Miniprotein binders against Uncharacterized protein MJ1027. Designs and how they scored, part 8

Target 1, 377 residues: Uncharacterized protein MJ1027, of Methanocaldococcus jannaschii (q58433)
Amino acid sequence: MLFMKYEGEIAIGPVHPTMLEPHRLRLFIEDEIIKEAELVIGVNYRGIELIMEGLPPEKISILSEKICGICSHIHVWCNVTVTERGCDIEVPERAEYIRAIVEELERLHSHMLLFGHAFEVLGFETMAFRAFMIREPIMQILGEITGGRAQYSCPIIGGIRPRCNIKESKIPALLERLEKFEENLKKLLERTVNDPMIMSRIKDVGVLDKKTAKKLHALGPTARGSGIHSDMRKMGQVPVYDNFEFEEIVFDDGDVFSRLAVRFYECFESVKIIRQGLKDLPNLDKRIYNPNYELKEFKPIDVYNEAQRGQVYYSYGLDENGRVRQVKIRTPTATNLACMEAILPGHHVSDAELIIASCDPCFTCTDRMIVVKENKI

## First folded at step 2 (miniprotein)

Design G1 (from C3 with L39E M42L Y43E W46F L49Y R50E F53E Y69E F72W A76L E79M K83E)
Fold by ESMFold2-Fast, scan of step 2:
Order: sequence, then structure tokens, then C-alpha cells
Structure G1 (fold): chain B 377 residues (1-377), chain A 87 residues (1-87)
Amino acid sequence: as target 1 above (377 residues)
Amino acid sequence: SDEDVKRLLQEAERLRDEIQRLMEEAKKTGDDEVKEELEEILEELFKLYEEAEELLEKSGDPEVLEKLEEIWEELLKLMEEAEKLRE
């Protein structure tokens, strides 16, 4: 959905009835100015970590899919990568390429969803609808590749599901659709930066300075909007990305505009990655899965990847009985919420939704409420 | 259902005709009335898109979404022309 409702407490994060409690953000207002913001931390994946303990690694991928509906692919990719690295399992190059292509498609639709939401909050319905419509072809491509629009992932230990293979005959049409998306994205960006009303609402608003961002260990586009280089795709953590030419997007002003600009320009970089990946696929070995792997004991392996909101970290080991041990999962949600808590004080309450939107809270949350408290009745 | 898909396609064609009419009107007359009608068409297009999404999730096909994309691109061009009138 494109809208956010504010009536009380903000509950942010993936809300699965049996596993997680949402994070909450409370705002205290005096004379329409935010005086204090209070973050209330939810379960933060501890419940899922406990459930994963003692399971065979093949079963934890299913649980990984349930962590976040919007970002399910990155969680499954990180999970299979832990086992693959720990057990020295060879993954076909084609499978790694397709994993990267799917992740970049998910980054695109997630960023477009954020733009639609931000424009909705700004009261620019036309721009919001434009963003939503531009996003739809990406959702269609994801559905064609993964078999579903909602919560379908491609990675399995040793490769990808056969359904997720991208046939050579489909590539020309995919490239054409991607070019059309890029053209529409350019027009959306141009209309945004050339509209003085939009720019006056997002420039120099909600500033997260570099010092505060570093102190709070900011991640993802939030960190990059404040001048911090943080992209795991550029830090040697995900080797398949070394095959692609693209830039890490960083802006220095730390305002709402900077956080949105990082995401706009990241979309262009994602398009470059997808285009390169699709063009390379016909020249790669046709194998997408290694069925002849052997599980073995390993001590905890650290795996990092870059989701649309920032770094995702998975770590676990495998015991002598083939069971997962010492599970640790970290996402950028908690640190980004802490950044929102730091940014909000001193701003007019009418800017609260925009500031929050620019930090990209999880859209899978069903409970978005700002608590407004005034000293005068 | 097939009947719901046909209804949505008919609505999409109606919106295409309306955009074409507005393009001709914008070339001959003022822009304030055209701008108001464009906003109403955008709201109608979005509602139609939401209906197409719901239908697709239950038991539909993507044909309506393709039609809405075509209509949206025509609307984008008209909005571009309207904005140039400010300069």
C-alpha cells in the first residue's frame, strides 16, 4: 500500500504472528514541534534464531522466507550462502548471476514503493501513482522469474530452483522492458528535482549528520545519504557482484532529499547490474544447481549481503550431527529506527511522516501509528 | 472472472478515449480545466489498477495491466506538455 496512517504508535518491522513483535516509535509533541522520539525495540529476530537452532540447514531456508515479505530473497540467499561456504559447496556461476538479478529486481520494486509512499505523504497523488505504475513492470518480471509476486525465492543450497532459470529466448524482451523502466525512472527523477514545491519539502529537512550516523552505526541508504560508504556489494562480501560494473551511491547532506536521491540513483545502478547479468547469461554454463554436495561440520561462518534497507548478516555453524548451531541474524531495521529517533526532534509534526518514509520502514508492517502528546490538554 | 476482466478492459479503453479528448482540448483552449480532469483520470486509473491487481491475485490475467501501462504513458506525455505551459 502507498499510504501510512498516523494515530498512535508506529509499529515497524516484519510482523509474523508466531515469531516477531513489531518495533515501535513514539513521538512527543509540544506546540506542533517534536520534542522527543522514543524507540521501543521488538523481538529483533531472537525468536527466529531460537527456532532455527538444531534444525537441518535445508529447513532453515523456509523460515528465512518468513522474516520479511518484501525482502525474502535476501534472507534466503544469505542463509544458503552460510551453508555453501561452510561446506565448500560449489554453486554454478549461472545460479549466482540469477540470485543477483533477482535481488536487484527486488531492490528496484522496493525503492519504487518507497518513492510512491513518500509522494503520497507529500500530498502529490499524481507523482505517487506514477511511481506505483512504473514499479508494476518490475513486479511482473519478478513473478515471471520466481513463479510468484509475493513471497517466492530462488535460492536453494547448491543453486537455484529450476523454475527460476532465465531462458536465453526471454532475455531480449526482458532487456526491452528494463530499458522502458529506466526511461520512466529518469522522467520521475527529473519531475521530482525540477518541482520547487517538492524540493522545498525534502531539501534540508530531516538532517542526519555524518557524526550522528556513525555513532548510531547507520546502515544502507540511510548511512549513504549521510556520507558513509557501507555497501556490502562493494566490500568483497558478495563475489558475484565483482562481475558487474556499478557505483556505490553516496550523498553528503543527510537530508530527506539525500536519502531519496541515494535510492533513485541506486535504481539506475541496479538496472546496470541486471542488464549486464542478463547479457552475460547466454555465455555461462547452463548448470543452475549442484545436486552432489556433502554437508560437513563447520564453525560459524559470517555472511553479509546488501538488502534495499542495508546490510543483512547471517551466521551459524553446523555440528557433527548435521544440525545448525549458534544462529545470529542482524538486519538494518533496529539501527535505522534509532536514526529516525535521532532525526525527528526539533521538526514540525507535519514533517514526521516524510522523515520516517525517507528512512524506509518495512512496508510489511500493518500497524503504523504516531503517538502525539501535547502538554496542553 | 472473464466478465470482470472484460469490464476492466472496457474501462481502460474509456480512459484512453478521455485522454485523447483532453489532448485535443489542451491544444485549442485553456489548461485549468484540463489539469483538474487529468487529476480525476489519474485517480480513476489508480482505482482501476487496484481492481486489476485484486482480480489477478484471485484468478485473472495480466492483459488489463498492459493496457493501463499504455494509458499511463500517454498521460505522462500530456502532463509533460501541461507543465511546459508554465514557462
Scores: ipSAE 0.000, ipTM 0.170, lowest interface PAE 17.6, mean pLDDT 76

Design G2 (from C1 with L9E M12L Y13E W16F L19Y R20E F23E Y39E F42W A46L E49M K53E)
Fold by ESMFold2-Fast, scan of step 2:
Structure G2 (fold): chain B 377 residues (1-377), chain A 87 residues (1-87)
Amino acid sequence: as target 1 above (377 residues)
Amino acid sequence: SDEVKEELEEILEELFKLYEEAEELLEKTGDPEVLEKLEEIWEELLKLMEEAEKLRESGDPEKIREITEKMREVQERIRQLEEELKS
């Protein structure tokens, strides 16, 4: 007798018109239990790498900010850093501080967006709206500093755009708004951990054990939720972070709760970094940009940084004609999708979106694009 | 109480929309006053949502009436800010 299988498809990736297609995660479901998950890679950074090849480095920043709408700042920061290190370009300390402040603001709004989506998936609309409202003031601060709310560009080769300079007169108000954010974040965390219905849905669900996480080279909060210390900000890869006191957040249980808890506590650490950075700014030299740099030929330079979803890697060299060569870009997306593929089997289909949300793939509105298909065998 | 929670969620969605409009006004005028007023309303709405969650256990009719009255006050303040933004 012929047996029928059902497969579900979840589109994962940025919904951006710039040469990027979303990843697909295919779920093979039998009696509402996920038997197998298969990753289909739709986002290929090779397309962006090919476009970057042969361009002058000033043009690469425009393309790098188009790689991810939610994490655009880190891509621009990594890009300018490759050229700066390759050409021995001096970057003012103030500019590096502001780059770090903007990145931590990006981490905050991205984590809050993840919390909102997780609560939506759980069916707690009120909690979801609380998370989105707590996120909103951070987006406003980003818009004030960078001039752009959702997609912003702050770093340029040799420093930051003049608009992105944080004036000393603005710092007290920023610190007050940050304190208010922190208070609201504490309340959101308290409501989450004290709700037994929420906790029963996220605790001991979607476990990624440390051994499997290591084997799959998990990155970011996904790795840290499984007991792996992986934060590039603590590994000497981004020197400006050495100026800030903060903790690398790691949990050992590898469940949905652990991955969310890492992000909740990372938000508090990001607040500490921003607060300290803002307080230090008045004591730094006022220079934000080096206008007199010279480009020179260099062999590929490796640059690492820590985005909200994990390590981002940029590498390229510059030829004798001032053109970018041998471009390599790696983000945590593909590796973390492989982790989702490993976690999902054995779970009820109703837990699939929650597990996926806790791993925070770069996708928008795709939780409503699950397609279940009938396979005849 | 579920009806109260649904209303609070609708108010929160309306408030979120006003934040976006207030940002546009701030860019155009440089005046943060509307954003400051929205922050006050948002803080008050969060407190109402906390009270509504506590009512899940008791179902106190007097407290439900109090929350409903405060929700109507918040809705009126949001309506006034909408008028201000449109002008």
Scores: ipSAE 0.000, ipTM 0.191, lowest interface PAE 16.6, mean pLDDT 76

Design P1 (from C3 with L39E M42L Y43E W46Y L49M F53W Y69R A76L K83L)
Fold by ESMFold2-Fast, scan of step 2:
Structure P1 (fold): chain B 377 residues (1-377), chain A 87 residues (1-87)
Amino acid sequence: as target 1 above (377 residues)
Amino acid sequence: SDEDVKRLLQEAERLRDEIQRLMEEAKKTGDDEVKEELEEILEELYKLMREAWELLEKSGDPEVLEKLREIFEELLKLEEEALKLRE
C-alpha cells in the first residue's frame, strides 16, 4: 500500500501587522487531489475592538481606515454612521450621495482587481492586463475625489471632508469616463464568455451549493453566486441607496463562473448607481458637512453596509465621557475562508488557486502554495 | 521614466507597422506564411504589455501614467489585430 500525501499552506487576508494576523488555508493533497482543507483563523477583529474601546469616536475613524486597504471607505462609513445615528446628527444628503458614489467606485476597482488576479491564475496574461487597465481610470477618479488612491478618508462625523466634494463642472467628464469604463467592461465580459478554454476552467468548477452556503452563513458575491439574496443595500440598512434604481445580482450554480458573473454584473449595477448619483448631485443642497453636532451618551447601535466582499457590521455605544464602549466589528472574511474550506476537497490541486481567487483574494494577499512531501528514512 | 515611455512608444509603433505589413502580405501570399511571423509579434506584444504594466505600478507622475495607459490601450488593439490575422 503506497500513498503520497502533500501539505500546502496559503496565507490569505488583509496585512495589518499590529492588529490582524493573516488567515491561512492548509491543503492536504493525495495523488494531486485535495482531500482536506483546513482554515487557520488568525488574530481577528477582536484585537481591533479592544484597541477601539475607550477612544473618542473621531479616533475610531482613523483606525477603521487601517482595517482593510481594499475596502477602507466602507469601514469609515460604517463607523461615522454609528456615531451619527447614536447622537441624532443630521448628515447632509449630498454627503450621503458622495459616500455612496465613492463606495461604488471602490466596488468597481476591487472587482476589477479580482478579475485580473483570476485571469493571471488561469494563465491568460493579456486578459489580466485588460482587467488592470480597465481598473486604472477608476483609481484615477477615486484619487481626484478623495485625494488618495487608497485610504480615502472621505467620511467624517456629520458629512464628508471638503476636498471630497464633487463639483458640478466635473460631472460631465466623469459621466463620459464612466461610459468608457462600462464599454470596456462589456468587452471584457464578452471575451471571457466567448473563450471556450476560459469557460471550461470556470464553469462547473468549485461548486458551493446553496445548502452549504446557508449553513456557513456565506456573505456577499459568494452567497449571491450560490443563489442567496443577501445585499444590505437592498435590505433598508443604507437609506441613501433607496434613491437609486439597480438590481441585486444572483446566480444559482455556485461555481467559479457564477461567483465571477455576480461581480461582472454588479459592476454594471455600480455604474448605474454612480451615474444616477452624479446626475442628482446638482439638484441637491450644496452642504456637505454639519459642524453643529453634539456628542451624547448612547447605548450600542447596529450598523450594516455592503462592501465588495459582503456585509460589514459595526456596533458600539458612547459613555458619559464621550468614549466608545462595547465595540463589535464583523466582516465577511472569515465566512469567505470557511466557504473555501468547504469547496476545495475533491478538486485537483491545479484548480485550488482559481477557486480561492473566485472567493475574493486580492493582490496584497500572499498566496504561496507550499507542497511538502512526506520525509521517509 | 520619460525615456522608458519613449522607448515603449517606439516599439509599439514598430509592431503596428509590422502588423500592417503582414496584413498586406496576407492578401498577396496567403495566411500560412503570415501566421509564423505573427507568433513572434504576439510574443513581443506580450513582453511589451508586461513592461508597460510594471511601469504603471511604479510611476507616480500623472502625465507619465496617462501616456502609459494610452500605450497599453494601443498594444491591446494591436493584439486584437494580430489575433484576427492568426485565426
Scores: ipSAE 0.000, ipTM 0.275, lowest interface PAE 13.7, mean pLDDT 78

Design P2 (from C3 with L39E M42Y Y43E W46L L49F R50E F53E Y69L F72W A76E E79L)
Fold by ESMFold2-Fast, scan of step 2:
Structure P2 (fold): chain B 377 residues (1-377), chain A 87 residues (1-87)
Amino acid sequence: as target 1 above (377 residues)
Amino acid sequence: SDEDVKRLLQEAERLRDEIQRLMEEAKKTGDDEVKEELEEIYEELLKLFEEAEELLEKSGDPEVLEKLLEIWEELEKLLEEAKKLRE
């Protein structure tokens, strides 16, 4: 029986647990071969959208971070950006830089977490331990900047929280810690690609071809592992990223290796972004927050950003009474699960967890996979 | 913790009283004279608001969570009032 871990969390604000319906993946197995995979899509975001409707925009930031415990920063960033663009609120450049730095730190720890889980699934406990240990300093840096390790709320409408400002005196030590992380990451990658047992388990396994990926509207590293260029950081959707030199990482083979390789190389690109951002900070205006903004009515504004698992989309408008209207939220989680229906058939059940791990589903958004039909012969 | 909730509530009440005092002072003497003190109060409100949010995120007790939500809402209202006065 294959289960993805789901850990329940307490809702904050008017979010009722029974309004959120998780996604489910059902596997139909005969003689240990997956014959069919069926995604049962929950109406997860409809409940959150309904709860946000009619709230003032300042209150929806707390709700936004509860959508995903691992990628909370991107949800808050998208949310405040809708209001900022709709109301023509000036956001200090320093605040946007720090938002990008925090998001790239979240991308690093999320990708490292996935590597650890993938190695555990492969049965390479030592490699999993190495991945988790390399991840730990990134979690410490995030905690020092945001005040929280797993729950980050750095953006506020008009800027960032004062505690999240990065003091110039801390930058040299941060750059040194980042360099050490990069060295350890390089060693982890080298150990991975030079291990023939690991490579035999991930190369040419779980192939998602480009045509199928396009048909399913694949997002994030899953799409990029199948040769699709779709990174919102490179599509002009997040202007602060235009300040940084980095590459969109794409692999063409669509296998488990390709999806993991995209994430390994994205980690190196995230390091480049963070390094450039930290080096630029001392030369930017010291303002981190615009306290003199005015809320005004606006029709729904579309905001896109690139989370660890792919594109995140937020849209809403504000009525004449300063209340949020016509909320629409889309995350890459459902798309990652949809791709599993195409990838899993034909594979041995023992490879299922690895294939699923490489597509990086959000565990808080998926609670289990059910073996509906199995043969004891 | 319950002691943290009590502390935040007491600080929120103190800052509410300070803002009311500054509103009355601004009415008598003019906005410029109270601007600097109001900015200090605003920064203190931001700090308490952030502390309330952090405790909300970390609390697993539903009864404590309800009290923290009430404090959070009061601090949000006070921040909006302070912001308008700073304009």
Scores: ipSAE 0.000, ipTM 0.114, lowest interface PAE 22.2, mean pLDDT 77

Design Q7
Fold by ESMFold2-Fast, scan of step 2:
Structure Q7 (fold): chain B 377 residues (1-377), chain A 96 residues (1-96)
Amino acid sequence: as target 1 above (377 residues)
Amino acid sequence: SPELLEIMYALWKLLRAAFELLEKTGDPEVLEALYEIFELLAKLEEEAKSGDPEVLQAMDEIIRLAQELLDKTGDPEFLEAVQELIDLMEEIIKRA
């Protein structure tokens, strides 16, 4: 359950198997209408940034994995990319392909997890189980490639870990599993849009208009559900994606439906990327890492990538002693928090969970949150 | 109908057991069979109250798929849930 009520409190907690800590939302309600919403999420990156300061870059990769258990791959990928660009380290093309494949698998499982949670909030348990079931093969594939289901260290400076190489003999079976996933995803989408009960709960609910989204600097599927083109994979920030044919998915209505629809169609685009990547792999150089890289001093550089919830930004430099300096990390959570607060007022309290779920906050990337429901006379 | 509610309840019990088995094994063949059960469950839910021949066909297909799952799994609780579903659906079909 994303939404749980304790005596005197309402809690929104992550349903991820590795997370047992609830997060909390403050709603000020009058006659069952939300008058004000306050989501108190402290960004834990200041602590991580301080810990990273003064470490050698090889040790930062381990720490970046701990920032988010669900979206760990993107953090590690951004981290190693800063050092690689700063030190002019050559990364084999095969390694970049596998990094992209793993990230798209992460996007698929994360979007499927969101669909499952949204259906649970709506009271459609059968649809929720369908979504979780469709997600499971993606988690299996991730485990086979990386050795871990929810936390995986695929990128290393100069390439990828040897165990994360995709053996060419396994590609045909992976393509068949991916095809089955795509078929099941099509059916899930069809069931969703053809169900009038589901559509009546998500269409024209929780509207974030384009002007407000721009003003609040919305990111990821939240921005794209409100008509804003924001995908870092299409903005020249991640060159390996230039090898793949896929579309940036954008919807204009800014409602819960639009935010979910962006994610459904993004899953089809992720499948296209993975399929193309897998088919290209046998034709690439077999090198997966550069064992003889040299570190050198560099001033902070900016690295952007597109995680499942939006843009992720990493920046740091390296001093003359080979130690990381001036660390900055930004995820979409803080920016999208402002959007959630803007959407919630004026809605019936029964729509709150659904609106929040559709914005897909990254609770593992935040400090603890307290939920208080106040009924003021 | 009461019979349809019993089928739906048995299916939900089976789905919960199957989901737990999937978390343990991740077996691709078990996973494929589970997808087919979900598809037939959805078809049954949509057509269930029409009395349509398609509903009877879906029930027959669910029984066939459940029997295939019974052959593929070794989890005692899952096997019991699958067998209970098969028995219930066969009984209802005979009454129709």
Scores: ipSAE 0.000, ipTM 0.210, lowest interface PAE 19.5, mean pLDDT 75

Design Q8 (from Q7 with L5A M8Y Y9E L15F R16L F19R Y35L F38M E39R A42Y)
Fold by ESMFold2-Fast, scan of step 2:
Structure Q8 (fold): chain B 377 residues (1-377), chain A 96 residues (1-96)
Amino acid sequence: as target 1 above (377 residues)
Amino acid sequence: SPELAEIYEALWKLFLAARELLEKTGDPEVLEALLEIMRLLYKLEEEAKSGDPEVLQAMDEIIRLAQELLDKTGDPEFLEAVQELIDLMEEIIKRA
């Protein structure tokens, strides 16, 4: 006899549920031990690519913003960069700095959201609420800079929107709030590693070894938690990051702890980037937008950037009529979800949600899995 | 927004004081009430721009739960922290 228990489906981005089939995990369980995990790919970016085909590049930016419910800024940034490089459009240095600052703020709040969710899954509500408390000031800063907490309309072709300019008079207060965030984050990390009940649930659990991670082409903190250097910000793909001193964080054990530790230390590195960027801004030219650009035909241009979950890739060309052609988009979500098929077998079903959380799916509020159980004869 | 930032600061201090009190006394009801106050605060922040009647109702619930915490504990240090939060919420309601 076979039991089928529907515990969840993973949805990608803020897309209407009746139009998209979400990713699904099928777990095959015997005596509460996961024997096999099967990822069923329900959604892919090829559908979005087809929608984008033949549109003006400005409309691609709007659609890019809607691909993911979180990490919207990185998608818009990648998109405008394709057109900017393809058309040889000069982007003011100040605009690139602000794009980087906003992206690092997005990385901070996303990592904090993951910590809160992981602590909730572990049953440690006190730690979960500490993580959410620490996250909230970052969301407030994002709202002040972009005008929106979760959906950002910061980059435009040739620069940034005027409302997203960071005034020199605001910088001292931003630096002070960032320092407070860093202090609170240090305390959260200290409390996490000094709690033996938390550590026993995350250390040596959900191990993704380096060989398997390489074979599955893991990305982002998932790859870096397994000893793989993969950060596009360090690979010369995003030149503005060359202005900042920061480290690529890598841990070798591939367990849930390692994936969380990568994210904790990445938060400290993001703070360093934001601090340096804010301090440099008063010394940069005041221009934030290039109004004197011309769109021209170009063959597909490859653009890479590093979102909080890993590499994001955009490519397209522009035809003679100013229409986007040959669209290709890749995100780390599907690849990192595939890694869960390798990690989950052999674990107790009670560890499944924690392992999945540590791999950080794009849609955090609707994590669900399909469980299949065989009855005893 | 400035008022909400001040409330988050007060809740951070209150949370640390409540955690210390929980470790000394072992009273789980103090922690449960504090966590519920924080849940209501996140809902309040999410709807802050709307002027929604639900926002004012959430503020009233936060004050009610804070009063319950005051009644529950006899620790003067903890009472002072909770009273600061109540005073802030009452000022915000008065200004809405």
Scores: ipSAE 0.000, ipTM 0.103, lowest interface PAE 23.2, mean pLDDT 76

Design Q9 (from Q7 with Y9E W12A L15Y R16E F19W L22F E23L L31M F38L A42F E45L K49E)
Fold by ESMFold2-Fast, scan of step 2:
Structure Q9 (fold): chain B 377 residues (1-377), chain A 96 residues (1-96)
Amino acid sequence: as target 1 above (377 residues)
Amino acid sequence: SPELLEIMEALAKLYEAAWELFLKTGDPEVMEALYEILELLFKLLEEAESGDPEVLQAMDEIIRLAQELLDKTGDPEFLEAVQELIDLMEEIIKRA
């Protein structure tokens, strides 16, 4: 028998491959207990803001798409909305509906990816496999809507790409596929909450209390798992969402279970939004983009939206030469990572990946813990 | 099982390669074949939960579908991912 103790620094990262320099967490471990967690920031949005400043709005859209592979749609949607509001560009209602439908599909596949990873970390291979299988039909629907030869995202200034229109003839089949997804999601949730082994590992673990969450300005499901109402879709910032009946999901215990439960129930709410959007589409004007628009100088304006990890904020103005100025971008990634610095200390190293997964810091299934130093006895 | 996870990892790589190919060509037939493979794996998972799966029969069907994918394109990256899946499935069958 070999006895091994891990003492020293452990680097967890990269947390997402789409960033120019990935964010990393460094864990300081003594006798398998995390004593300190340190966020090592690679490229934050301040660096990206600098790159974007002075470019035309069309190039900002292309760069926005590349910021995050999992949440690319929300970044492009926020960007085109800044220019559209600044230049008083009319956007067809159908285009805004499709933008919302695509964003909710993005939320679904992102949450499913997180569930799969969490179950894999827990050692429940069957549950991880089920989550991955349930995710795949959502990815298929996204591919069918966004078009295989185009960029992943569908928004353009003034509307959506023509290939991203949802034809009325396709709606019944989409609704049927969505119903099957919802059925499978219900079964996954039931299996999870009725498993005492799973529940014992996620309940009362990785607690972020409400007071600490407020101090750290927690966002998205992380904030909502700690009893904080924060959903931008409910705050009048994204008018298209006012057309849909859905609930803001909040849990109070701040543990791993609460953060996962928020996301499970948010998936059911996303399904409601998509279903309503699809049913409304045949009653909307058929126009999907404004083919003629004029860019005009404007002073910085604020745009907010709710990505799967929380609030996304975009702001910039446009100068007399059609160049963007005073770019500001805020995402929930840095906040989620900062929350983990507060949560991780005091926990066994074997719980680290689970806690990190539940906070969803733009995590990918391929990210792994790296041990810096190990002492063999 | 560990074997199912290895198969899932190979399929995740194949899915990424198929998606990249789809972005280059616009051909939906590649994605259709990939989803047929995923459906068959879902069947394997349901059988595994019963405790006595007919794993070898289902693996033969996966190999057949993967071999059909080799005929769909000359893209080297995609062909490499398909071949990796075939090699893995054949290795698992040989262990039995």
Scores: ipSAE 0.000, ipTM 0.231, lowest interface PAE 14.8, mean pLDDT 76

Design T2 (from T1 with R29L E33W K36L E37Y E40L R61L R65F E68Y R72E)
Fold by ESMFold2-Fast, scan of step 2:
Structure T2 (fold): chain B 377 residues (1-377), chain A 94 residues (1-94)
Amino acid sequence: as target 1 above (377 residues)
Amino acid sequence: STVKIEVEVETNGQTYRFEYEVSSPEELLEVLWRLLYFLLEHGVEKLEVTVETDDPELVRLMAEFIEYIMREYGFKEVRIEYEGNKLEIRAEKE
């Protein structure tokens, strides 16, 4: 690991992928039909938990940021929230608004990345190009808010980093860019649902029925594609979201189309949240950070939030010396992989990658996830 | 399967020509970022991009992306005009 200056102090980071072993799916094929799928679990968050043990809470923010390259913001947000709730630290409303805005921007670019990957798997290269082109402006907005071209998380204990404050003078331009994104997203959706070749590949394929999804404790858009209401933003777990009008998107058919449709419509809901948040910012107190907090001992508490792939859970306590103890971190990846294991049997091998893409597994592990074994004479 | 991109940049009284052939969205983004860095280093008076693709919507999306990125990086008076598969972008020299 590298030592870096963070908020005036030296901290450990980034976390290297070698500390997180990849998941793998083994497919057993007979006559081009998947007979069974076997999940091999390799991702071990226990390594990160052990590294965090005994560190001061300010230092673990850097480690949280580096757990996942695509969803770094949610990990840092969950982390600082554990300490804030445990120590009764008051967080300025503006800081919580900006945390929500950044998370919704992460949800947008992550869902767009999945759409691009799904179109590539379908063999529709031009649709994949469209998805990646539409995604890029969102990445640029994220870079501007979080510290320039590079994407950085913005929460710190008690608020957000000063560079991550959204200047009111920039809000009108941000709203215009969001509107343009929404228009392009509408066109992408319309082209998708009006293409009979695309629709024939995703409708009634890879069905995860509601009963099986509940048995496997499905999370995120995978659960919502199977008729399960699971969004932590709607379950009182993240109070700042109570300020925004948006819908939890749920589809009942449990097919590839349903899982993709949840994500398309969630993108429109994310745009609504960002728009409302940006419009509210000028009317909020200007404080973005509480410097007058004191750390105190607390026993482990549970914090939940809704990442792009589903629920993220953080829990830890602080000892009498202000050091983190009893760390637990859970992400939706393992549960979503179990759902893929359940969906895949009975399908033609040519549908395997599409089914897997619709469940949105960890991108870092994807190129090593699928191992095909054929039974031959 | 591939998208062919031809770029002509007029700056400092000279014309520079580049040709790219991309087979993935990642390669397309890399080409667009390389173009931006060239423009930042050398300036631009006129930029023409020709995209050989059967997807006219891709040409429009590329135009919007280029316009947005150039404005974000401080180019002045960015104006875009396109017809079919050809984009013409004008900006002040910096």
Scores: ipSAE 0.000, ipTM 0.375, lowest interface PAE 13.4, mean pLDDT 78

